# Designs tried in a protein design chat: VHH binders against q9y6x5. Part 438

Target 1, 379 residues: q9y6x5
Amino acid sequence: LPPKLLLVSFDGFRADYLKNYEFPHLQNFIKEGVLVEHVKNVFITKTFPNHYSIVTGLYEESHGIVANSMYDAVTKKHFSDSNDKDPFWWNEAVPIWVTNQLQENRSSAAAMWPGTDVPIHDTISSYFMNYNSSVSFEERLNNITMWLNNSNPPVTFATLYWEEPDASGHKYGPEDKENMSRVLKKIDDLIGDLVQRLKMLGLWENLNVIITSDHGMTQCSQDRLINLDSCIDHSYYTLIDLSPVAAILPKINRTEVYNKLKNCSPHMNVYLKEDIPNRFYYQHNDRIQPIILVADEGWTIVLNESSQKLGDHGYDNSLPSMHPFLAAHGPAFHKGYKHSTINIVDIYPMMCHILGLKPHPNNGTFGHTKCLLVDQWCI
Short names: E, the ipSAE of ESMFold2; O, the ipSAE of OpenDDE; V2, 0.75 times the mean of E and O plus 0.25 times the DockQ between their complexes.

## First folded at step 21 (VHH)

Design ka20 (framework vhh_7uia_1; at its last look DockQ between E and O 0.91; V2 from the best seeds 0.00; counts 0 for: pae E 2.8 > 2, unsure alone 63.0 < 65)
Fold by OpenDDE, look of step 21:
Structure ka20 (fold): chain B 379 residues (1-379), chain A 123 residues (1-123)
Amino acid sequence: as target 1 above (379 residues)
Amino acid sequence: QLQLVETGGGLVKPGGSLRLSCVVSGFTFSSYWMAWVRQAPGKELEWVSTISASGGYTYYERSVKGRFTISTDNAKNTLYLQMSSLKPEDTAVYYCARTQYKYSGEWTPFDPWGQGTQVTVSS
């Protein structure tokens, strides 16, 4: 039988939550599998970009999902939560579920993973749920496990997405121990439900399961705001993306806009597109705007209105607060093995290996995950 | 027709309690995130609380945390806000509204919402 893999994402699960809170179910999952303590995600550290990086192995400049909000100057198209279904945005890469379905006697399933309800390269997941944040985890889990168990051709790759603890992190801030403890307890219970469901269906021993996240969360404050209106007139630019990485489309001379912004705040770096640091791998795409503003950790870029968020993400991907974790269990993985760090793009070649898929060109390094796998040599 | 009808408002002394109700018609509120918002005279609309479709997740504005409780009765298509330890600064028109959480971490604008119910806290 072909290998099967379930990829689960809990949005905004900061890696150090594992050190600061109790996760009985997740720890048991880890005990019987593997843990990567820190996953360095891609810049910018936002939901759409990082989820697509996980399933493509590409930096954002390469797969073309460079933010949650985008603008293409040639086609005049916009990308956002309310407008994410145009294949135009996704077709610069081939996600793993498409690759999987192109194989003989295989199909893919998805429960609300970003991009899975869109035909990419004229291929849509054989089974999928349209994104609806009101749908319970239980319902998503039920559909995924039903498809994994009863589909023909068999589902060999599935994704499952959940919005917590991201929503709570934004609302309460990651430093709110009372509220975040409650929320993280619920997340652990959901993991328990997942494991129990798989055991009940007889899938637990044969299904490879990866639990990960796209990014962490940092504490914000009303005392740490950068007001752009204090630096530049709104008529001089279009805001494509706002905080903590603002994408600026000048309406006047780019240099003039840059000069007005470059000293706007000591807590914000301003980059011309060509001067964006190489380490971000965030330059070589037309969808990246001419000027990028990057706020320091915990600072929020605002216009005249104040932010309501007490937590946020999207900052420098070298910041530990932005890093998620990865845990995995199944026949492909060792038991009781812990690894320090990988890059988020390394997940893709690992998944391809597990599924016996030829990976598309990617930025991941298979060598970084070899020690997690039972069939690989690890020094 | 989508309709939300708030009730339960009134005059109460500081430290008192009120229970607001919102009856929904025209859509299944259990398929959406539901919220309470309020507007005091001369002030902007303020978010108060949100509850998930299943009721499993609740969020509260900082100033009402520990005093207000949001809940639902699916069988009655009704949203509730139990308010305790009321303060003069809680005086406002309270609205129930529908919303959704997005991938980006943002919330959809409140739509629809009701006519509101007046809550007045005064000695």
Scores: ipSAE 0.815, ipTM 0.919, lowest interface PAE 0.6, mean pLDDT 96
Fold by ESMFold2, look of step 21:
Structure ka20 (fold): chain B 379 residues (1-379), chain A 123 residues (1-123)
Amino acid sequence: as target 1 above (379 residues)
Amino acid sequence: QLQLVETGGGLVKPGGSLRLSCVVSGFTFSSYWMAWVRQAPGKELEWVSTISASGGYTYYERSVKGRFTISTDNAKNTLYLQMSSLKPEDTAVYYCARTQYKYSGEWTPFDPWGQGTQVTVSS
């Protein structure tokens, strides 16, 4: 009877939403399990990188998914959310679902976690859904629970991804209490439905469930724009990614491009790759471009007038607005325990421990999560 | 053979109400996010409202919030926009359009579009 784990992400769920909004179902889940109030995620604080860090325990420079938009100069390959299925991009790491399903008598299932519909190291999740944001939460949950309950060999690791509150956070911004309250209420109802479904199917008592997110959200404004076209002619560089961390591939001498950008705005830091702060762990991969521009919190880098964004993420991972939370419930976890913080890379070795898997080399520290687990000495 | 056909436009007095409909054919309506977009004479296209494929999430441009309501009827492959408390500033051609949400936090470009229906708010 191997242990089972369901990993759930609600994209863009900022940690302090828990304090600022009402979540009766999520709070009941936390009351009967554990909470980590702040998860320090990886830089850059974007969706693809952070979801892959959760399941690999690696910094972005190590797993190779360094942004939502990437370019590899040697192969001339481009990565984007419309062109994300080439295993080339994902093969620098081994995600937990691959390791899990290669064990005897084990399978993995996935409902749209980034990368689960890609054959990474020629291995795709045993059961999966191709990404389609139009598929309802209920259908995703129905597939996951069917696979958890009826598969041979049994599904012991499953993932479930949902696009909110990220979509609403971008549209409204986190300061729009009226709209965010409505959106977050609906998310809490989905958590209630998840728990109720697991109970009805007899899965709840023996399944470990982690509910987490990849990043938070900060407020943007038309008053906080950095116009890149006013500082540099577009012919001098190729733009790989724009905001809030721009990735600049020079077409002329790198120092000339840097000099044109360095005084562009007091609300933006300009880094040569070798000068990127060590605390970001964001240097040692060819997919990181020679120059990056890092906007201050709430500032948007644009090519011309106006921004469509009222909320965004991708900023410095030291910012509390970029941090998600983690809640968990199940046989492996204490009841009613609250923990201040972990690093997002710590989730991977914890999950490997729960599942009895040998972790690949990673950047996580198992000791940071010991207090969450019933089988560990906390001190 | 993809078609989006808007109806329900017309002339209305300030403060009045109007319901726009968009009938869809040639694709699976319930598999996509749907939006209303408008264009006033001589102005740029302006996003008005978006609804998720499941109908559970609705999004509104600030000036229409509380006055307009987006909805769907999947059985009829129809998108609606209920407009109330109409103002002269709401005068525009209204289009329905298809989109999708992506991991990056972007919606795909609107494709396809309808032919549009004229809404005119004047005394």
Scores: ipSAE 0.428, ipTM 0.757, lowest interface PAE 2.8, mean pLDDT 92
ESMFold2 (binder alone), look of step 21: mean pLDDT 78; pTM 0.801

Design ka21 (framework vhh_7uia_1; at its last look DockQ between E and O 0.70; V2 from the best seeds 0.00; counts 0 for: pae E 4.0 > 2, unsure alone 64.1 < 65)
Fold by OpenDDE, look of step 21:
Structure ka21 (fold): chain B 379 residues (1-379), chain A 123 residues (1-123)
Amino acid sequence: as target 1 above (379 residues)
Amino acid sequence: QLQLVETGGGLVKPGGSLRLSCVVSGFTFSSYWMAWVRQAPGKELEWVSTISSSGGYTYYERSVKGRFTISTDNAKNTLYLQMSSLKPEDTAVYYCARTQYKYSGEWTPFDPWGQGTQVTVSS
């Protein structure tokens, strides 16, 4: 039987939640599979960029999804949460579900994973759901498992996406133990539902399942605000992306804008595009704006009004609070194995290996995940 | 035709309680996240609360947290907002709307809007 893989993302699931809260279902999943305790995600640590990195193995500068909000100066196009369906934004890379469908007798399925409801390189997932946050996890799970079980050609790669605990993390802050405990319990219950459904359908033993996330969450406060209006007149620039990594498009001389911003706050680093630290791999794309502002952990960049968010993400990808986890189960994976750290781009070559796909050029290192796989030598 | 009808508003003293209702028609109520928003005179529209389609997730604006409770009755296609410990600053026209979560961490309301219901908190 051809190998099958289900990739599941719980948005904004910070890695250390596993240490600070109880997850009976997830722990059972891990016990019978593998765990990577920390996954270093890509900069910026936002939803669209990191989800696309997972399925392409590329840094953001390479796959072209460099933020949740983007602007292309040549075409004058905008990308946002409400305007994400133009293939123009996605076509700088080839996601794994497209690669999978190019193989004989294979198809892909998707339940609201970013980019899956867009034709990329003139290819859209054989089965997919248009993004709608109102759709329950149960419905998403039902569709995914139906497709995995009954499709022809068979679905060999599927994605499943859920918005929690990100939404709650933003609203309550990750340090709200009462609310986050409730939310995370629900997430664990959903994992239980997932496992139970797979068992009921007879898929559990033969299906490879990866549960991961795109980023973590850090605590914000109304006492930690950086007001740009105090430093520069709004008429001098266009804001393409705001917080915690602001993308600045100057309307006047770039140097003048930079000089007005460089000392705006001791809790914010200001970079010209060419001076962005190499470790971010966030420079070589035209969609990255001329000036980037990076707030310190827990600080929020604002204009006139204060943010209502008590938690946020997008910060330096070296911060532990930004890191998600990865757990996996199935015939391709060991049982009861724990690994400390991988890079998020390492997931792609691993998935390609599991599915028997030739990977496109990517930034991942297959060697980093070898110890997770039963058919590989672990050094 | 999509329609939302808010009721339950009125005049109440500080510390009092009100229960708002929103009856929806023309769409499947349980298929949408729903939100309450409010607008005070001379002020911008303010988000108050959101509930998921299943009712499993609820969110509140900071100033109303602990005082307001959002809920649904799917059988009646009705959204509720139980308000307690009302304050003068809660005075506004309250609207219900369909909403959707975005990756930015925010909820976007959808048209159409109801007529709203006036809530006045005054001594």
Scores: ipSAE 0.058, ipTM 0.569, lowest interface PAE 2.7, mean pLDDT 93
Fold by ESMFold2, look of step 21:
Structure ka21 (fold): chain B 379 residues (1-379), chain A 123 residues (1-123)
Amino acid sequence: as target 1 above (379 residues)
Amino acid sequence: QLQLVETGGGLVKPGGSLRLSCVVSGFTFSSYWMAWVRQAPGKELEWVSTISSSGGYTYYERSVKGRFTISTDNAKNTLYLQMSSLKPEDTAVYYCARTQYKYSGEWTPFDPWGQGTQVTVSS
């Protein structure tokens, strides 16, 4: 039978939660599989961009989902979390579920992974749920397992997305041990339910399962605000995205806007697009605005209002607080192996290898993940 | 049509307790998240608490954590807020509201809202 893969994301799962909290179910999963302790994600460390990087193997500048809020000056289109369904935004890359289901005798299934309810290159996941955050994990899992067991052509690639611990991380902050312990225990119970359900349905032995995340979470505070209104009049720019990476479209001379912003706060870096550090791989796309503002870790850019968030992400991708983990189990993976780090773009060519797919050109390096796989020499 | 009706407000002394209720009709209650929001005289609106329609996830503003408990009864399409150890600064009109969580890490604006119920904590 063809190899099958289930890709699971728990949004905002910071890598060091694994050592700071108890996860009996996830630890059993890891014990019988593999762990990558830190996954270095892509800048900006936001949800839409990083989920798309996982499934395309591309930096944000190359796949075109460069933020959770975007503006394209050529077409005058706007993208936001309430307006994310236009294929225009997603069509600069080909995600793995599209490549997979275009193969002979294969289908793809999706429970709410970003982009899976959009017809990308006129192709939508063969089986999918429209995004709705109020749908329980159990219902998402029931649909995924039904599709894995009962489809023709067979579902060989499936995705499952869950909003926690991201939502709780934003509301409480990662340093709130009492609340985060409660939240993370619930997530571990969901992982236990996942494994139990796969075993009861006869899927566990022949299904490869990856459990990962898109980013971590950093503690914020009402004492660490950058008030943009104190530095610049609204009339000088259009705000495309706000925090922690603000995207600024000047309405007047760009240098004049830059000069008003460059000394706004010692806790914020101000970049002209051409001056964005090369290590971000965040420059060569028209959706990246002429000026970006990058807050220091734990700082929040606000207009004339307080922030309700006690945790946030989107910061520099070199920060360990922004890094998720990756765990995997199944016939393709070793058992009991730990690896220190990979790049998030490396996940895509590994998944293509497992599924026997030819990867599109991408930024990942298969060699970084080959030690996780039983069919590869690792010395 | 969409309707959210709050009840259970009143006058209470500091340290006292109240339970607010919100009966919902006109939309699929189980498809959304529900919240309590309050507005004190002369103050901006303040988020108090949010619950998933499944009841599995609850979130509290820092100032009310440990004193307030949000819950639902999905069979009755009813949202509750149990308030204990009330303080004068809890004095406000309390609104029941609908929301959603988005990929962006933000909750949508509250829509629709109830008419509100007055809570007054005073000596």
Scores: ipSAE 0.225, ipTM 0.637, lowest interface PAE 4.0, mean pLDDT 91
ESMFold2 (binder alone), look of step 21: mean pLDDT 78; pTM 0.802

Design ka22 (framework vhh_7uia_1; at its last fold request DockQ between E and O 0.86; V2 from the best seeds 0.81)
Fold by OpenDDE, fold request of step 22:
Structure ka22 (fold): chain B 379 residues (1-379), chain A 123 residues (1-123)
Amino acid sequence: as target 1 above (379 residues)
Amino acid sequence: QLQLVETGGGLVKPGGSLRLSCVVSGFTFSSYHMAWVRQAPGKELEWVSTIQASGGYTYYERSVKGRFTISTDNAKNTLYLQMSSLKPEDTAVYYCARTQYKYSGEWTPFDPWGQGTQVTVSS
């Protein structure tokens, strides 16, 4: 029988939550599997980009989902939550569920993973749920497990997405121990439900399960605001994305806009597109705007309106607060093994290996995950 | 056709309690996040609480946390806000509204919402 893999994402689950809170179900999951303590995600550290990087193994400049809000100057198209279903935005890469369906007589399933409800390269996930944050985890889990168990051709790759602890992180801030403890407890219970469901269905021993996240969360404050309106008139530019990485489309000379912004705040770096640091791998895509502003950790870029968020993400991907974790269990993985760090793009070649798929060209390094896998030699 | 009808408002003394109800018609609120928002005289609209009706996940504004409880009766398609330890600062028109969380971390605009119910906390 072909190997099966379930990829689960809890949005905004910062890696160090594992050390600061109790997760009896997740710890049990880890005990019987593997843990990567820190996953270095891609810049910018936002939801759409990083979820697509997980399933493509590509940096954002390569797969073309460069932000949660994008603008294409040639077609004049916009990307956002309200119009994320246009294949135009996704077709610069091939996500693993498409590969899974095209390389083998297999099916893929998805519970609200970004992009799974879009026909990418004329292929859509065999089974999927339309995104609705109001749908319970239980319903998502029920659909995924039903598809994994009863589909023909068999579902061999499935994704499950959940919005917490991201929503709570934004609302309360990651340093709110009371509220975050409550939410993280709920998440751990969901993991318990997942494991229980898999055991009940007889899938636990045979299904490979990866639990991960797209990014962490940093504490924000009303005392750490960067007001762009104090630096530049709004008539001089179009704002494509705001905080903590602002995407600026100048309406006047780019140099003039840059000069107005370059000294706006000591807590914000201003880059012309060609001057964006190479380490971000965030330059070689037309969807990246001519000027980007990158706020320091914990600082929020605002206009005249103050931000109500007490937590945010999207910052420098080298910051530990932006890093998620990865845990995994199943026949492909060791038991009781912990690894320090991988890159988020490394997940893709690993998943391809597990599923027996030939990976598309990607930025991941399979060697980084070899120690997690029972069939590989770990040096 | 979409209707939200708030009830339960009134005049109470500080420290008192009220229970607001919102009856939804024209849509199934369990398919959405339901929220309470309020607007006091001369102030901006303020978010109070949100519930994911299907799963019972709740969110609260800091000033009401521990005093207010949002809940639902799915069978009645009704949203509730139990308010206790009321303060003069809680005086406002309270609205029931529909919303959803988005991938981007934003919430959809409140739509629709009801006509509101007046809550007055005064000695």
Scores: ipSAE 0.916, ipTM 0.964, lowest interface PAE 0.5, mean pLDDT 96
Fold by ESMFold2, fold request of step 22:
Structure ka22 (fold): chain B 379 residues (1-379), chain A 123 residues (1-123)
Amino acid sequence: as target 1 above (379 residues)
Amino acid sequence: QLQLVETGGGLVKPGGSLRLSCVVSGFTFSSYHMAWVRQAPGKELEWVSTIQASGGYTYYERSVKGRFTISTDNAKNTLYLQMSSLKPEDTAVYYCARTQYKYSGEWTPFDPWGQGTQVTVSS
């Protein structure tokens, strides 16, 4: 019986929600499996980059998805969430679903995970859904379970993505206990539905399931705005991405643009590309612009306008508010084990181990996840 | 021929109830999020509520939560807003509109819009 893995992401699920809210279904899942209490994600702490880091084991500078909005100076191409389908952007790495389905007698399936509707290295998931946020969780789950249960060659790796609690976190802010309690209860009910469906279809005992997320969420405020238009005229630069990490392509002398920005706000760090802190692993890709601006937690960079968001993410990856969790259950995992932390890039080599795949070169450390696995000595 | 037609507006007393309808044609209703937006006289547009048409997942502005209920009948391509415990502050033109959530954490601009239906809460 070949090993099978379902990777599930609930976007924007901050690690400390587990401690601050009730999750009866998720806690039952954890009790019979493993928990990593927080996962240190990659900088910048945005959706496209971190989902690709999970499935490649690479820092953003290495896999080439460096933000939700990008520009490539050589090809003059633009990337955005409405223009994300060009394989050019994704081809600097090989995601695990490509490696998996190139094995004999294996296929991959996907319900909405970023990049799974793109033919990466001329290969697209064997079964997939085109991205549409308006498709219900139930329909995504129905497709995934159908493909896991009735495909030839068999689906051995599947992904499932859901937009909450990210959407509600942005809309209400993570400190809105009343709305976030309602949202998180609904997510826990979806986890209960997932587990129940897998049990009813006979998949639960032999399927490995990882439930994780890409990032957390921090509270924002109209009192914490950085007005970029107060510091520099639009004509001096091209704006590639705005907040909370702005990507600046100078139209005039780079040093002159830097000097106009460096004293703009005490709540914003301004970096020339070569001066970006090494701990970010965010320097060695042409898609990283010559100047980046990094707002402090809870601060929003704006262009002389107010912000609609009450919560945001994308900040420094050392911030606990940016960290998600990981829970897992299945034959590969211990039962009732809790682990304090891993790096998000460590998930990829662990998944390759579970599936019996040779990992591509990556930034993960298999040793960090050994304690989660029944076939490993905990080190 | 994209068409959104709001109906069900009118004059009601404070504490009353009203149900707005929006009939949609020219696009696949269940493939989108649908929203209600309102504009009181002399005020800016105010988002009221949004629903994921296929799955019924809902979002409410704080001032209407617990009083208003958004829903759909996908077989009829119809969006509803059930309004209860109406207050004079709810007086506005109510529009239905189409939107969708994106990976970036942004919503698409509301497009298309309906013509609106007037709700007046007064003695």
Scores: ipSAE 0.663, ipTM 0.854, lowest interface PAE 1.5, mean pLDDT 93
ESMFold2, look of step 21: ipSAE 0.659; ipTM 0.853
ESMFold2 (binder alone), look of step 21: mean pLDDT 82; pTM 0.821
OpenDDE, look of step 21: ipSAE 0.835; ipTM 0.946
ESMFold2, fold request of step 22: ipSAE 0.628, 0.636; ipTM 0.842, 0.852
ESMFold2 (binder alone), fold request of step 22: mean pLDDT 81, 81, 81; pTM 0.820, 0.819, 0.814
OpenDDE, fold request of step 22: ipSAE 0.753, 0.746; ipTM 0.952, 0.952

